Miniprotein binders against q9h3h3. Designs and how they scored, part 93

Target 1, 235 residues: q9h3h3
Amino acid sequence: EDGFTAEHLAAEAMAADMDPWLVFDARTTPATELDAWLAKYPPSQVTRYGDPGSPNSEPVGWIAVYGQGYSPNSGDVQGLQAAWEALQTSGRPITPGTLRQLAITHHVLSGKWLMHLAPGFKLDHAWAGIARAVVEGQLQVAKVSPRAKEGGRQVICVYTDDFTDRLGVLEADSAIRAAGIKCLLTYKPDVYTYLGIYRANRWHLCPTLYESRFQLGGSARGSRVLDRANNVELT

## First folded at step 9 (miniprotein)

Design h45
Fold by ESMFold2-Fast, scan of step 9:
Structure h45 (fold): chain B 235 residues (1-235), chain A 82 residues (1-82)
Amino acid sequence: as target 1 above (235 residues)
Amino acid sequence: SETIEVTVTEETSPEEVAEEIVKALEEGAEKVRLTAYGREAIERALEAIIIVAKRLGRKFRITVTIEYEDGKKKYIITISLE
């Protein structure tokens, strides 16, 4: 598709990862301090590159909350990238199945539920709910993007440790819904992020494995989850 | 208007459940509802749905409701044609 757009997204993601993060780490910080931290750093007000009129004067790449049991494991990303280059030159089909196998071989198993929200009260309220669920142990780790100069949508990412564990992925969705979230959610394995699989990719792969929609007329904890990896059409 | 109920246990074959789902939907059932209690049963139910996606030549959707019973998870998965 549009390779220029994919390159731009990859460059922005890399810059955000390299810039400083604002982190509430429940492994070392008492849970009682969370509400004050959330009030100090509402994502709708934290600016990407810093502004004396905002909570930050310096650049912020991400605002994150780490759960008490969080143990980061990115796997062998270098080995994954080398194997990806070999796969592309081999002439073998590039499918969700072959990418899944590559991820398993290199232990790149984490993934994330994504939600995109406009800057404002709804974003800050959703982030606060997610952050509390992380600190309470219902979710493992989450992050939210700071406000861009243009005022575009911000993204909340809620991570799970193994995208091949369908039960774990669905449990995270349930916990997000229990936190009061009603917007569209999509699930993306980190292997797709590391390999640059975005909406505009040359292999015509769906960049997400699952889509979750809030149940109309149902409880806040209910959702309809669609499996996109098996080419099931979304309604 | 018919809903077919299927209980998935830790001994249930995912392929067996998938065949039952496909047959029910092809024979005109509006919905197939899977009930799976406990981790092993739930994993088998999810695997059956993956098999259905590969064998069924029509659009379908799933709705998952998670309940807790005696400290264990109970999945109620409803499958319907689009």
Scores: ipSAE 0.000, ipTM 0.260, lowest interface PAE 17.4, mean pLDDT 81

Design h46
Fold by ESMFold2-Fast, scan of step 9:
Structure h46 (fold): chain B 235 residues (1-235), chain A 82 residues (1-82)
Amino acid sequence: as target 1 above (235 residues)
Amino acid sequence: SETIEVTVTEETSPEEVAEEIVKALEEGAEKVRLTAYGREAIERALEAIIIVAKRLGRKFRITVTIREEDGKEKYIITISLE
């Protein structure tokens, strides 16, 4: 999110969503094929706009793994966007509470744990761990960005179906840690993404609801989760 | 088909056309082509494009071909993602 305007970030996100995806779909593909698929499409080598020398010659927006029980539900995104326009023109205060109400009213409930990693072995290893957890049923669905032409960090997104279900969000964090992930994680509801609310926004909202940090010398649990809105440790 | 054809008339809702454009492009259509004949239809097509610009959230390209038929302007507007 740093270094770009909200409009630029929204445009890039929509472009990626529209371009073709490389998908391992556990609903239709045997789990035994996952390791070969991961070897064929390591995120550090898959290029955003295609390169005949890479695994892809054509543009790739996202590399994704769908779990066996994955059932897409985006809610009423159109109704959400219309209500957002009305809210902005109303002059009413825009707060985390008003966005939560909009999301619930329009059933736009999904959210995601985000991790940002530099291209290389550690990114590919992290993605392989997440992908295996999805196929094995510990996580529902995940995606990772391909390598941009300019370089920079890539993002792994691990989705949950309901950002208002704190237990579900924490269970996903636990599964990510069990997969061997040790980097900083941040949790963002998709409602913020659909409305183009990023870190630098005119309403001064924090789009991150939770942060998860790996414990380096603590107890055996593996993570410490902070509720950003209330500034309270949950674990 | 990779190109979705839409005819805009003086009675066509700009909101309805905008929804059709956004949906077609998000579902992978390469192009959406609007045909509008006469001033009222052309104004409705342009209003739809403004709504698309607000809702699509990504860069798109417009190519406009202007013809004159029977003393009126005919716009053929092709919309594609950049």
Scores: ipSAE 0.000, ipTM 0.057, lowest interface PAE 27.9, mean pLDDT 79

Design h47
Fold by ESMFold2-Fast, scan of step 9:
Structure h47 (fold): chain B 235 residues (1-235), chain A 82 residues (1-82)
Amino acid sequence: as target 1 above (235 residues)
Amino acid sequence: SETIEVTVTEETSPEEVAEEIVKALEEGAEKVRLTAYGREAIDRALEAIIIVAKRLGRKFRITVTIEEEDGKVKYIITISLE
């Protein structure tokens, strides 16, 4: 049943990626228009499948903000998947290092910080902070899920272009915290998603590389970042 | 109360830095402070810390701060035993 549930959730995730997105693209839209756009499309009110009473009457898969320097590069996902099939039949060990090497070879390097929040003011406020950081150039690109069900949590994804660049991952965490975000963050490389590697996998790989927790240190604010793969606290 | 200072560059071996950190902490240093400039240097420092985590038989804490001095960005990583 875990297999069935995972398959159903993966199908829903794929549908969201394929459905239309609401996008603020800072490459072509002046930054001065962001506040009006955020007011028009608060994620707590945008519905996944459309509703006459919501900001959208038609389905929306994601609400996204692209930074001025954003240049999409998904890498060679098809080559990655073919190499993964070959690796599984080769008898070679499947380890975090082997997976990392496949990702590098096929240029599938993107990853993301994830935060899960209940629909409401706190979600909308967090998204507004992230969107401003993206438009101001502190973050590269971000997206947030629309409201799918009553009581269901929504997710904000903040992308970095290279999960092997530890400094870049930590800089994104710092920018998220500077934007006023105080909730738990987890970081996941997209390679794990493309290969279908979830928490319960037969190779015992952890798809989450980092966790970030907000903390106060006297008058200073910051985060405590744990490298989950190596069980090391970085901040 | 002794703090050991280590400069990490893009030429620095993570294994050598890790050995220096472990030795300093085992010999009673209160803190080891790594200074790194730029992405490659700090990545080498972080790799050294991962090696330390695997070799050191005790829990330790890490703090990372960013400073700017004379137009240069410094990354300061401070390591201390709990």
Scores: ipSAE 0.000, ipTM 0.159, lowest interface PAE 20.3, mean pLDDT 79

Design h48
Fold by ESMFold2-Fast, scan of step 9:
Structure h48 (fold): chain B 235 residues (1-235), chain A 82 residues (1-82)
Amino acid sequence: as target 1 above (235 residues)
Amino acid sequence: SETIEVTVTEETSPEEVAEEIVKALEEGAEKVRLTAYGREAIERALEAIIIVAKRLGRKFRVTITIEEEDGKVKYIITISLE
């Protein structure tokens, strides 16, 4: 997102969340229906604002798949917000460690692996692989953005329930790679999203915690994972 | 805390919400919290905030918090003086 401010990115995310979602919910829908659902709603063809020539005539904010064990836990987001406002007025340093502590205190622990792909068969193939991994229980929840009115890359978000659980974050990366994904992945805790930490933030914080790169023939997990905040290679 | 709670809907007047926000902050409230469900409600809340920015003679902060329920988003907008 070169050229976009944190305010612009937050406004776009907000608009997408407000519009209806297309959801395959494995808690209430048989797994046998997934392939037909994926064929009906390929993300490269689902349009953000609807189009008679696309699978949707009405706006779609997100296309999502919920796993059988999905149990949403947003934590105390209001308490997090109040503490964040207090921190900003306190003059105390704002660091990754401070944000981590606020998230833990308020139980806002979820996070996500992000991948950005151009509209087309590779995006649809990647999404189908992720969706199957969710329905089969290797991942918990995922969503993908619809095709933007003006074009551009689409994003697949693969969620984990606790960004402080490093093993769980790495296991999600491994499952994504096992699903056939080879592109760059970055991991962002939802606390950063709630507090508006994007690429060009005023605190000069790295907006993501981890980066995963596919490694051909060299890794048991199919990837190398870097802790971006500490500049330490984990795998 | 003197936090004033306001629910914004697709029927809510942005001018009336803005007036309530300005009055609450000028009378010493620490925060005003807006809750909005759906696209038209958040558009009206944002329009009210623009009106506040034009009328309030002091710097203020706006933060937005998102809660998910049944695949639909609930927006909580907190407004406070700097």
Scores: ipSAE 0.000, ipTM 0.088, lowest interface PAE 24.3, mean pLDDT 78

Design h49
Fold by ESMFold2-Fast, scan of step 9:
Structure h49 (fold): chain B 235 residues (1-235), chain A 82 residues (1-82)
Amino acid sequence: as target 1 above (235 residues)
Amino acid sequence: SETIEVTVTEETSPEEVAEEIVKALEEGAEKVRLTAYGREAIERALEAIIIVAKRLGREYRITVTIEEEDGKVKYIITISLE
């Protein structure tokens, strides 16, 4: 939101990534076990720091489902961070194009569709739909945040391998819609997350590349996707 | 109602396709239909649409249809003024 909020969001993201994850890994677990796993770990009930009354007694950073073909590749994040520091020190303009080139150079290409939902049945239902799409091969990998202390919205992240591949991003959106998701979606490249680009950043960059809105009686794709930087509808 | 057909390939310049689309619409075409085969061609078509939107400054509709012919993926992108 502001400078303080951006710093806070970066710290929370790092903490979640470092804590243990609850994972359904379709590479090693039969698809027939998914429904039982989803029933055991509904994201509205899994607590961030553990609780006797929840499914977990220990901290959980993320609840994730890995598709059968999932192969993690974060690229050269260390090189990206060093280049980012050099760019800031150089006095050169910081633009979406400059960040895109940094990401390409360091092979930090992944990105994600984000949806924010209140804890409850709708969140758990949406997550179940996404998880089934991942296990069935329509999506590659996804994760959802556990319930934060004092509540608040939770986020489902659906990843694609390459944010520069517009068709791949649009195909993921279509698969999310086919899974029954009707809420607002935004797409963020992981390079922005690693570099701390959030709402109200000091460089005045739009923190997301695409926005998807469900269309009642809409197109065959079920949604309209907007390119945020250029303010142009792609579907 | 006139529809102008344009084929986009992996060799096609987005700028050149954008110029063709803008010219067709300015000369009274009801819609322009772009056909592209494969991911590189589709990326070029989508880039051209972004250029077109910046130049026209008008409300327009884009429809994307995905078809399979003889085991190949065929994308049809239709651009029309609303």
Scores: ipSAE 0.011, ipTM 0.441, lowest interface PAE 9.7, mean pLDDT 82

Design h50
Fold by ESMFold2-Fast, scan of step 9:
Structure h50 (fold): chain B 235 residues (1-235), chain A 82 residues (1-82)
Amino acid sequence: as target 1 above (235 residues)
Amino acid sequence: SETIEVTVTEETSPEEVAEEIVKALEEGAEKVRLTAYGREAIERALEAIIIVAKRLGRKFRITVTIETEDGKKKFIITISLE
């Protein structure tokens, strides 16, 4: 393993979903235990593959918090992937509208707000704010990546049930801002993740649907939200 | 200088609201303000804005004010040309 290809990096990302997760599950755990759990597992200190002297000695793929009402529904991912292969071989244009229709047909509707932060106090503080919002019922579910071997930024993912529900997506943005988050946020539907649509994809699709930037004052509610698919700015 | 007021309900056509917005802005209205009360009305107002974005061909801005009345949300959406 001398040098890394896109294939190798994709395999590492898939391995994170397969490795154990550290989960605070508010469906079965009292909210009073959250602060101790956050202190035990700050994401800047939890290592991806385990390390004596970090909070974990064994690999950790993700650190997650599940809200009381969280009910996982991945939809029909197998049917989605089969339909995607058929679409690619059909010669039909691959567009955001075509992918939206595949997602709806196969009930693969979840999506997420993404924020990328350097390891350190600001990441841990942001994650604690998000985790509290999830346990208090303002957000449904969230996860954060552990610290990578080479360093680099970590990602916090805040999920919504339905990326086609614009109101729900905007409510999640508002709740993230209310939790004290001021960094750039981008919104990605999980259908894009399942189909391998990233920044430099071969279909030249924008990999995110929304962008949120923190803004002080006025009627902005603390953020400016851009609908990237339709080039409409919501303030 | 003129602000055009439009109320969007759960029965309002997004296409008809979009036509009204486009016409008002093209005829020189400074702003168009949409008021939508409740989830279904809000969704229709947002659909109308997407149609406006596809038809107008010019840069425009929207500002959203969210209020809560009787346990439901009210969106006041102001649209203006840049």
Scores: ipSAE 0.000, ipTM 0.191, lowest interface PAE 20.2, mean pLDDT 80

Design h51
Fold by ESMFold2-Fast, scan of step 9:
Formats: structure tokens, sequence, C-alpha cells
Structure h51 (fold): chain B 235 residues (1-235), chain A 82 residues (1-82)
């Protein structure tokens, strides 16, 4: 099989979360220091497990920028896990709708826009744009994966507080586009991450809720957003 | 190369598992493998790993294999020093 199984992706996510993060925290660091920090830690050069030839000699799980108003809220993850076990045992259908209901009931509402880019100038440029939007207050929080040992694409994650708040999700998309990002974006609720919904999941669910495509000469927003779960265009 | 096997249940103390992990790695074990079967056991294994992260003075790596057995979720968590 080519690609990653749900187990492999879950294992890598846990490892990344446990390793140190490189963080620019706008709550405690002046915005004027951002450009120097971005120059010091371009994501195409920061290696996952450290390398004498890279900016880091030690492992780095994520490179992150926290906005001035950042206040993490993961909800009731314990209650979510209990409800998930009960749902799997019940024989009820596991659908985007049932997962949405579990997330709402347990207040596990955050989600993220994802973009996958090859290591290089375009990745570093995209990350710099996103980081500036976070520090300037147009986005709340973002992170980017370091360069994998085996190569491959890196991911930029741009977080929103509530995946059920369609307006908030669309406003984040607009801010990403305003930062100069033109690649395909997909939106994944954190509940899917907590429950191990990745590619090739056993329930055959699409691992993302929304898709954003850049459109040249189109709307003022510069994108078309599709609700993948309901197959409805939002813009 | 020594691998220490630990079974975590819904009655297992996360603090005791964390102490066992730290001790094993400090005494030269290559890996510690936790097997946790079902939600309560998985939660206790994760609590133990959080305690290890706070107490262990060295970097470590975790990998997780998720399997189904008799209709339940089983996590096999392997911990090793970097």
Amino acid sequence: as target 1 above (235 residues)
Amino acid sequence: SETIEVTVTEETSPEEVAEEIVKALEEGAEKVRLTAYGREAIERALEAIIIVAKRLGRKFRITVTIEEEDGKTKWIITISLE
C-alpha cells in the first residue's frame, strides 16, 4: 500500500505533539521580532529529528505562531472519547453528522484549514504570510510541520475556534487568501483528529469537511468553498 | 536489545506506569511497549506518557499502532529514547 494508514498518521501526530515546538508567541513577543524569527526557522529547513546542517540540532514537532488573543480550548475530550466508544459499540451509522453531534455535545469545536506544500521557497513564503496574518490579528493560531527525514510535503494548519460556525470558517479562508495563498485548502475539525479519522479510515469518511479553491478574477474573496459533507457550495 | 512489555488496564495507576517507563529507559532498555485495551486503559496510558514527559530528563519518541480485537480498540504504544 502507498501512503499512510490511520495508525501510522496517529502515531506520527502523537510523536510530533510530544516533541518540542518552536513557537513565536505574540502574547509575549513584539511583532517586530517576527521577521527575524521567520528567517531563523524557515519550515523547509527545520528538520523533524534534528540535523547539524539545519537550524535545529534537536527534534522539533511543530513550528507555531500564537496570536495575541490565543486562548486554547480543547473541550471535553474525555467525554468525547467515552461517547465515541459507545457509538462504535451501538451499531449506529458513523457519519459526518453523528461526529458533528458528538463534537457539539462535548464542546470539542476547534478545527483547521490545511495546506500541503513541497519543501522550498513557496512553502516558506506561504508560512511567512500566514504567520504575519496571525501576529496582525487576522488569524488566531497556525502551525507548520518540519521537514520529514524522508522528504515529502509539509502541512500548514490554520486554526479556528468553532468548525460549526460557518461564517468563522469562511472568514479564516478569506484571511488566508488575503495573505496571498493560492493553493488548495481543506478544512478538518479537531474532533476527527482526536478520533483518528485520516485517509483510509475504516468508516470510509472523507477526512475533511470543507474545500477551498482559489479562483483567478473571481469573487472579491478569491476562492470557492465547498461543503464536502453535504456537497454544497458556500461561496 | 531489550523491550519491556507493560499492560495497562482501567485499574492501572498512571503514576506507577510512568515510574516503570522512566526506570526501564534509564536502566538501558531499548523500548517500553504499552498495551492498552479499551477507552479507560488508553486514557491511563496517555496520562502515564504525560507524566514521563514531565519527569524524564531526556528526549523520547512514541509510536502507536491501533488494532481491533474482539470489537474493542487496542493501542500498542512503543516508547524509546532518541
Scores: ipSAE 0.000, ipTM 0.081, lowest interface PAE 24.1, mean pLDDT 77

Design h52
Fold by ESMFold2-Fast, scan of step 9:
Structure h52 (fold): chain B 235 residues (1-235), chain A 82 residues (1-82)
Amino acid sequence: as target 1 above (235 residues)
Amino acid sequence: SETIEVTVTEETSPEEVAEEIVKALEEGAEKVRLTAYGREAIERALEAIIIVAKRLGRKFRITVTIEKEDGKEKLIITISLE
């Protein structure tokens, strides 16, 4: 699939943060309510700015599912942004390593697996699978973009709490695959998002740390995961 | 054509595993299979793979299989030269 389009859709997704979200919160809502909620708000039908013919009459920025154990921790984003500005004026090299150090220092550790799907049955089915995995405890939190006015692919974001925890990142990939997802997945730390660093950036940084491709063949069924930071294929 | 089996535990040195992998492949093994059970063992196995990538001057392929055993993740990582 088109990883470059994925970066553009992620940028659009950030613009939606200020609008209201439709949330299924498993910390306060019984799991038995999930199927009805998914039927009421299929992402292919929920419109970004509201429409009398859609499930929403008001704007919706994101459709999200919070797991029972989900505990939001964005870290010190303001401190991260201030340190980033200081780094740029310091003359020090701007590398993946220095960005990682900034993220660790300011506890901005979350990241996400991204998948892009066209509006329709496959998107709604994929989202339902992810949402169930979140409510059942295999994943911590996920969100999906509503249908854009201009059309195009929608994005599902599956979050992990620490991008430096390789096991946690791979466990999330495994859970996504177990939910029936077969499309290309890319993993991006939120530190890049908070600093406004996308694929086309002046420092030539790659905001994607991992790439996962579905593999079908013999007993080695599952995923192929590429570690882009160290240039090693994990599958 | 030989497969070398290596078990990685929470006590295993990633450096030692990497050394064993590089040696086996350089001596003509068809593949090396790592088995790692539980979080610390899995992290050590992945660290070893990164060390192999830095030391081995040739392109190689890794296949990962994830299983559940007694409520913990079990990774089976198969490494071969391309």
Scores: ipSAE 0.000, ipTM 0.093, lowest interface PAE 25.4, mean pLDDT 79

Design h53
Fold by ESMFold2-Fast, scan of step 9:
Structure h53 (fold): chain B 235 residues (1-235), chain A 82 residues (1-82)
Amino acid sequence: as target 1 above (235 residues)
Amino acid sequence: SETIEVTVTEETSPEEVAEEIVKALEEGAEKVRLTAYGREAIERALEAIIEVAKRLGRKVRITVTIETEDGKTKYIITISLE
């Protein structure tokens, strides 16, 4: 049920985070090397557990690009987890507002725009566009999942440093659209991920805070962004 | 009560289809009808249906009709909440 689904997703996420990553780090690598790196490691061809016929013979958890100004800050995840356990034991209502306060208190503020795409040219093309935007300084950091053993869609994650900074979240959306991305985007704060709250959870919380849809007609870079919790259109 | 139509292709994100189905059902649609051509499209449609069931925490009832149109196998999947 909900508990079993959340446990499975949490275990898969932990395994991916712990396995080696393929990283283009613009802080230490010249931008001129990016195109060669993208050609060497197209995400549709990189396999999760390695294969002699793929670019990797060993397991790969994520393929990532770090921007020149990227400075990771996960906040106090341990304090967040302890406070979450105390909240559950207290019998107090568990709402989006209480989770937001826990995240702020413990400085666990990062979040991400997500896009899910089938393995193939469109995924590789979208990833290349995102990676170039990161290296050029329009986005801070991004990662894409490798191809799973049993197939299925892959996910591109584009991170922002503060999910409570609405303008920063919208600026990232604009940069993604400017990179040529036209598919549906959804935004999820990392606090939900660290607490193991996924699409099916016992508290009936929606971990998706924003939804972005490509807009035709007004601007090639334009999108419509919906605040899911408040049912308010922002763009 | 209305039936909502959605076309699934080999390029369609299962997550996008799942969101469209969830929205339609939450807005009171009795049924959502998916049309998919070929094996890749049907596989993506099935991923979306599983996602809908997980997201809503409810049993999902499906019926599948198979037709041939212009030499290509056409799958019509009708979805409702049980």
Scores: ipSAE 0.000, ipTM 0.068, lowest interface PAE 27.2, mean pLDDT 78

Design h54
Fold by ESMFold2-Fast, scan of step 9:
Structure h54 (fold): chain B 235 residues (1-235), chain A 82 residues (1-82)
Amino acid sequence: as target 1 above (235 residues)
Amino acid sequence: SETIEVTVTEETSPEEVAEEIVKALEEGAEKVRLTAYGREAIERAMEAILEVAKRLGRKVRITVTIETEDGKTKYIITISLE
């Protein structure tokens, strides 16, 4: 997010989505095979464009784990993009409510908790915890970025199926914390990603809906969750 | 064959609309059609639809038609069970 424009970040995301993924799919693969798969593909060592010395010789866009009940539904992204184009040319105000309404109308409801960690043991350990929670049914789907050539932090994305379902979003946060994750989490609806809403967007919108901070001796859910758009604490 | 009509306004409770939709579908209505005018009413209608999906625990199909009437955006949302 530092030093990149919204257009560059969108292009990078599209490229990663189009490249091959390494997937553990619990719908077709026994849970007993997960630990071996995690050992074979630690995110700190899997390289974005492949390297003879890494676990992959070819490009990898994402490393993902799909839960047993995972049923993908991207909604009508093409309809969303057409409506967004029309909205921008209409001169109508662009607000969080307007974007929420476009997302609901076009069934683009998925969203994700994001955590950024430096490459290394702690990233691999965090990913293993998240992956186990997905396979055990406490989370639905997650993915982690491979290591970039120049280094930098990697991102773990933990998906929920409906960003407007606050209880579901909070339950995912709770499950992430139960997996031992203590870093800052932010929640971003996929509609914002598809429409290029990042930090420093021209609409002056907050690029994430929620923020979760772990607290030692924290709330009943093990963290404090803030609704960033309304500046209201939910936990 | 029965379609139930519901109008949503900026003063309509999403929970009350959700209850009306759930009741209609559980009592055998084929479809429920919501009409909402303007941003606030549309937001309330969408909140109600999400609540319906949660309460029924079943696949809910929605079809949305967007029109302009007197310079206002009009949403006609048809809801049915799969």
Scores: ipSAE 0.000, ipTM 0.057, lowest interface PAE 27.2, mean pLDDT 78

Design h55
Fold by ESMFold2-Fast, scan of step 9:
Structure h55 (fold): chain B 235 residues (1-235), chain A 82 residues (1-82)
Amino acid sequence: as target 1 above (235 residues)
Amino acid sequence: SETIEVTVTEETSPEEVAEEIVKALEEGAEKVRLTAYGREAIERALEAIIIVAKRLGRKFRITVTIETEDGKTKYIITISLE
């Protein structure tokens, strides 16, 4: 939006990860409590750094829902970061293929579908739909950003286990659409996030691997999914 | 006299930008100015303009300007009614 550097965006992302999260964990909390939790913490009202007039007085980094079967496996992030430092020092070209190999080698394979929405009813409604799909088992994990100080869109992230598993990525897209989501979705591997590669990055890499657009096709609703790296339609 | 500013990124919905453009012009804005950084953002902005062309009942024109700011390249697409 503002044309921030990749270093600035990485620092803000790390701060959000370090601050407390509001979590609905379906592994330990009955599904019957979800509606009350969603009413208590609508993302359009939860503020990033706390506000006595909002649901939170203290900073919140993320609002998250964990599914019943959620079992995190982030891989070897420390090994990934060490290899990344070595790659940068080596002077070798930094390309999508090189990063993909780093991610595979260190088993840092998770990724996420992203949707960006302005604060308001549409955001809260979309998040509620995603949260219910997670608790009901159609999706595994999701999180949404709190409201920033001024003028920013908020992001909903829906995670998949393996960005190299195209079928799994497409199945998550279908589940998001089945939850009633019609906005633009983009898919990004977490390896880019861990290494601080965003849209404003010095390597001129596009961190978006897939893009999904809602459309009504034939007798059923669906989505058009594009492989952004190769400009090839997958659906 | 009123110019509406819109920032487009590689993550921006072309349909939502198109709705914003049509609404602004129909409500009397003189111009809508889209700012985009990079090829993917430009493609999003151009797709939004194609959607506007299909929905808007009036003639309009676009101009594209490339500017640099602090060493960065940005694309400015200005939309106005003819």
Scores: ipSAE 0.000, ipTM 0.120, lowest interface PAE 23.4, mean pLDDT 78

Design h56
Fold by ESMFold2-Fast, scan of step 9:
Structure h56 (fold): chain B 235 residues (1-235), chain A 82 residues (1-82)
Amino acid sequence: as target 1 above (235 residues)
Amino acid sequence: SETIEVTVTEETSPEEVAEEIVKALEEGAEKVRLTAYGREALERALEAIIEVAKRLGRKVRITVTVETEDGKTKYIITISLE
């Protein structure tokens, strides 16, 4: 992600969201079918734009698993975008607090834990663990990016309903760790994604709210979570 | 001239690596060499080094060699006290 402009990263995310998704939907599909679906669509082999040699011949934007209790709610994204334009025009400071308030006002509350992994066995294994946790009810919904033509790391996104609910965010972190994930995790509210807040943004905002690091033997939860703005450990 | 070698991967705990580095340096190792495969492993190695500097309260010198092969990168980080 380093080396890309915020505009470039926002454009890539938008294109992926608009392209078709491969979805395992636990609301309508028996859990017993998950292992076969994961074997058919390992994220290290699914290509972004399709390849006759891969599991997909057509473009795939995301590979996703929906939990039994998953209820999509994007909030008022149009109202959020209009309010964002007004805020920028107003000359008022752009801060984490003002973005949080816009998100609350427009009910754009979802957020996600992010993990970035190179294509290969470890990515596929991590995704399988997350997917099983979603289907078993420990997590609500998750998605993983397909393999890009230029290569590079793929991202697993594990969503929570409300980024302002810190306990819910920490609960999701614990469930990710319980699924066997040990890599670095960062938490990003979807409002930041909709508004194009990425690394090296023009407002100098930290692009994520929390950071989770696996810690063996030091914590009952198995990880240390930092509030990135304050550099304060929450666990 | 004892050099301790540690491999860092995307799943390696930075805190465990930091503890291993601190122990090695305090027990008289002249250098600790970390080998990190790929960017995520490099990030974990750097976090471990930051933690080492904090725990020792001392300036830590690092040298980094970057090897690129088939579009993949390997980072060799040599750590010593200053």
Scores: ipSAE 0.000, ipTM 0.106, lowest interface PAE 22.4, mean pLDDT 79

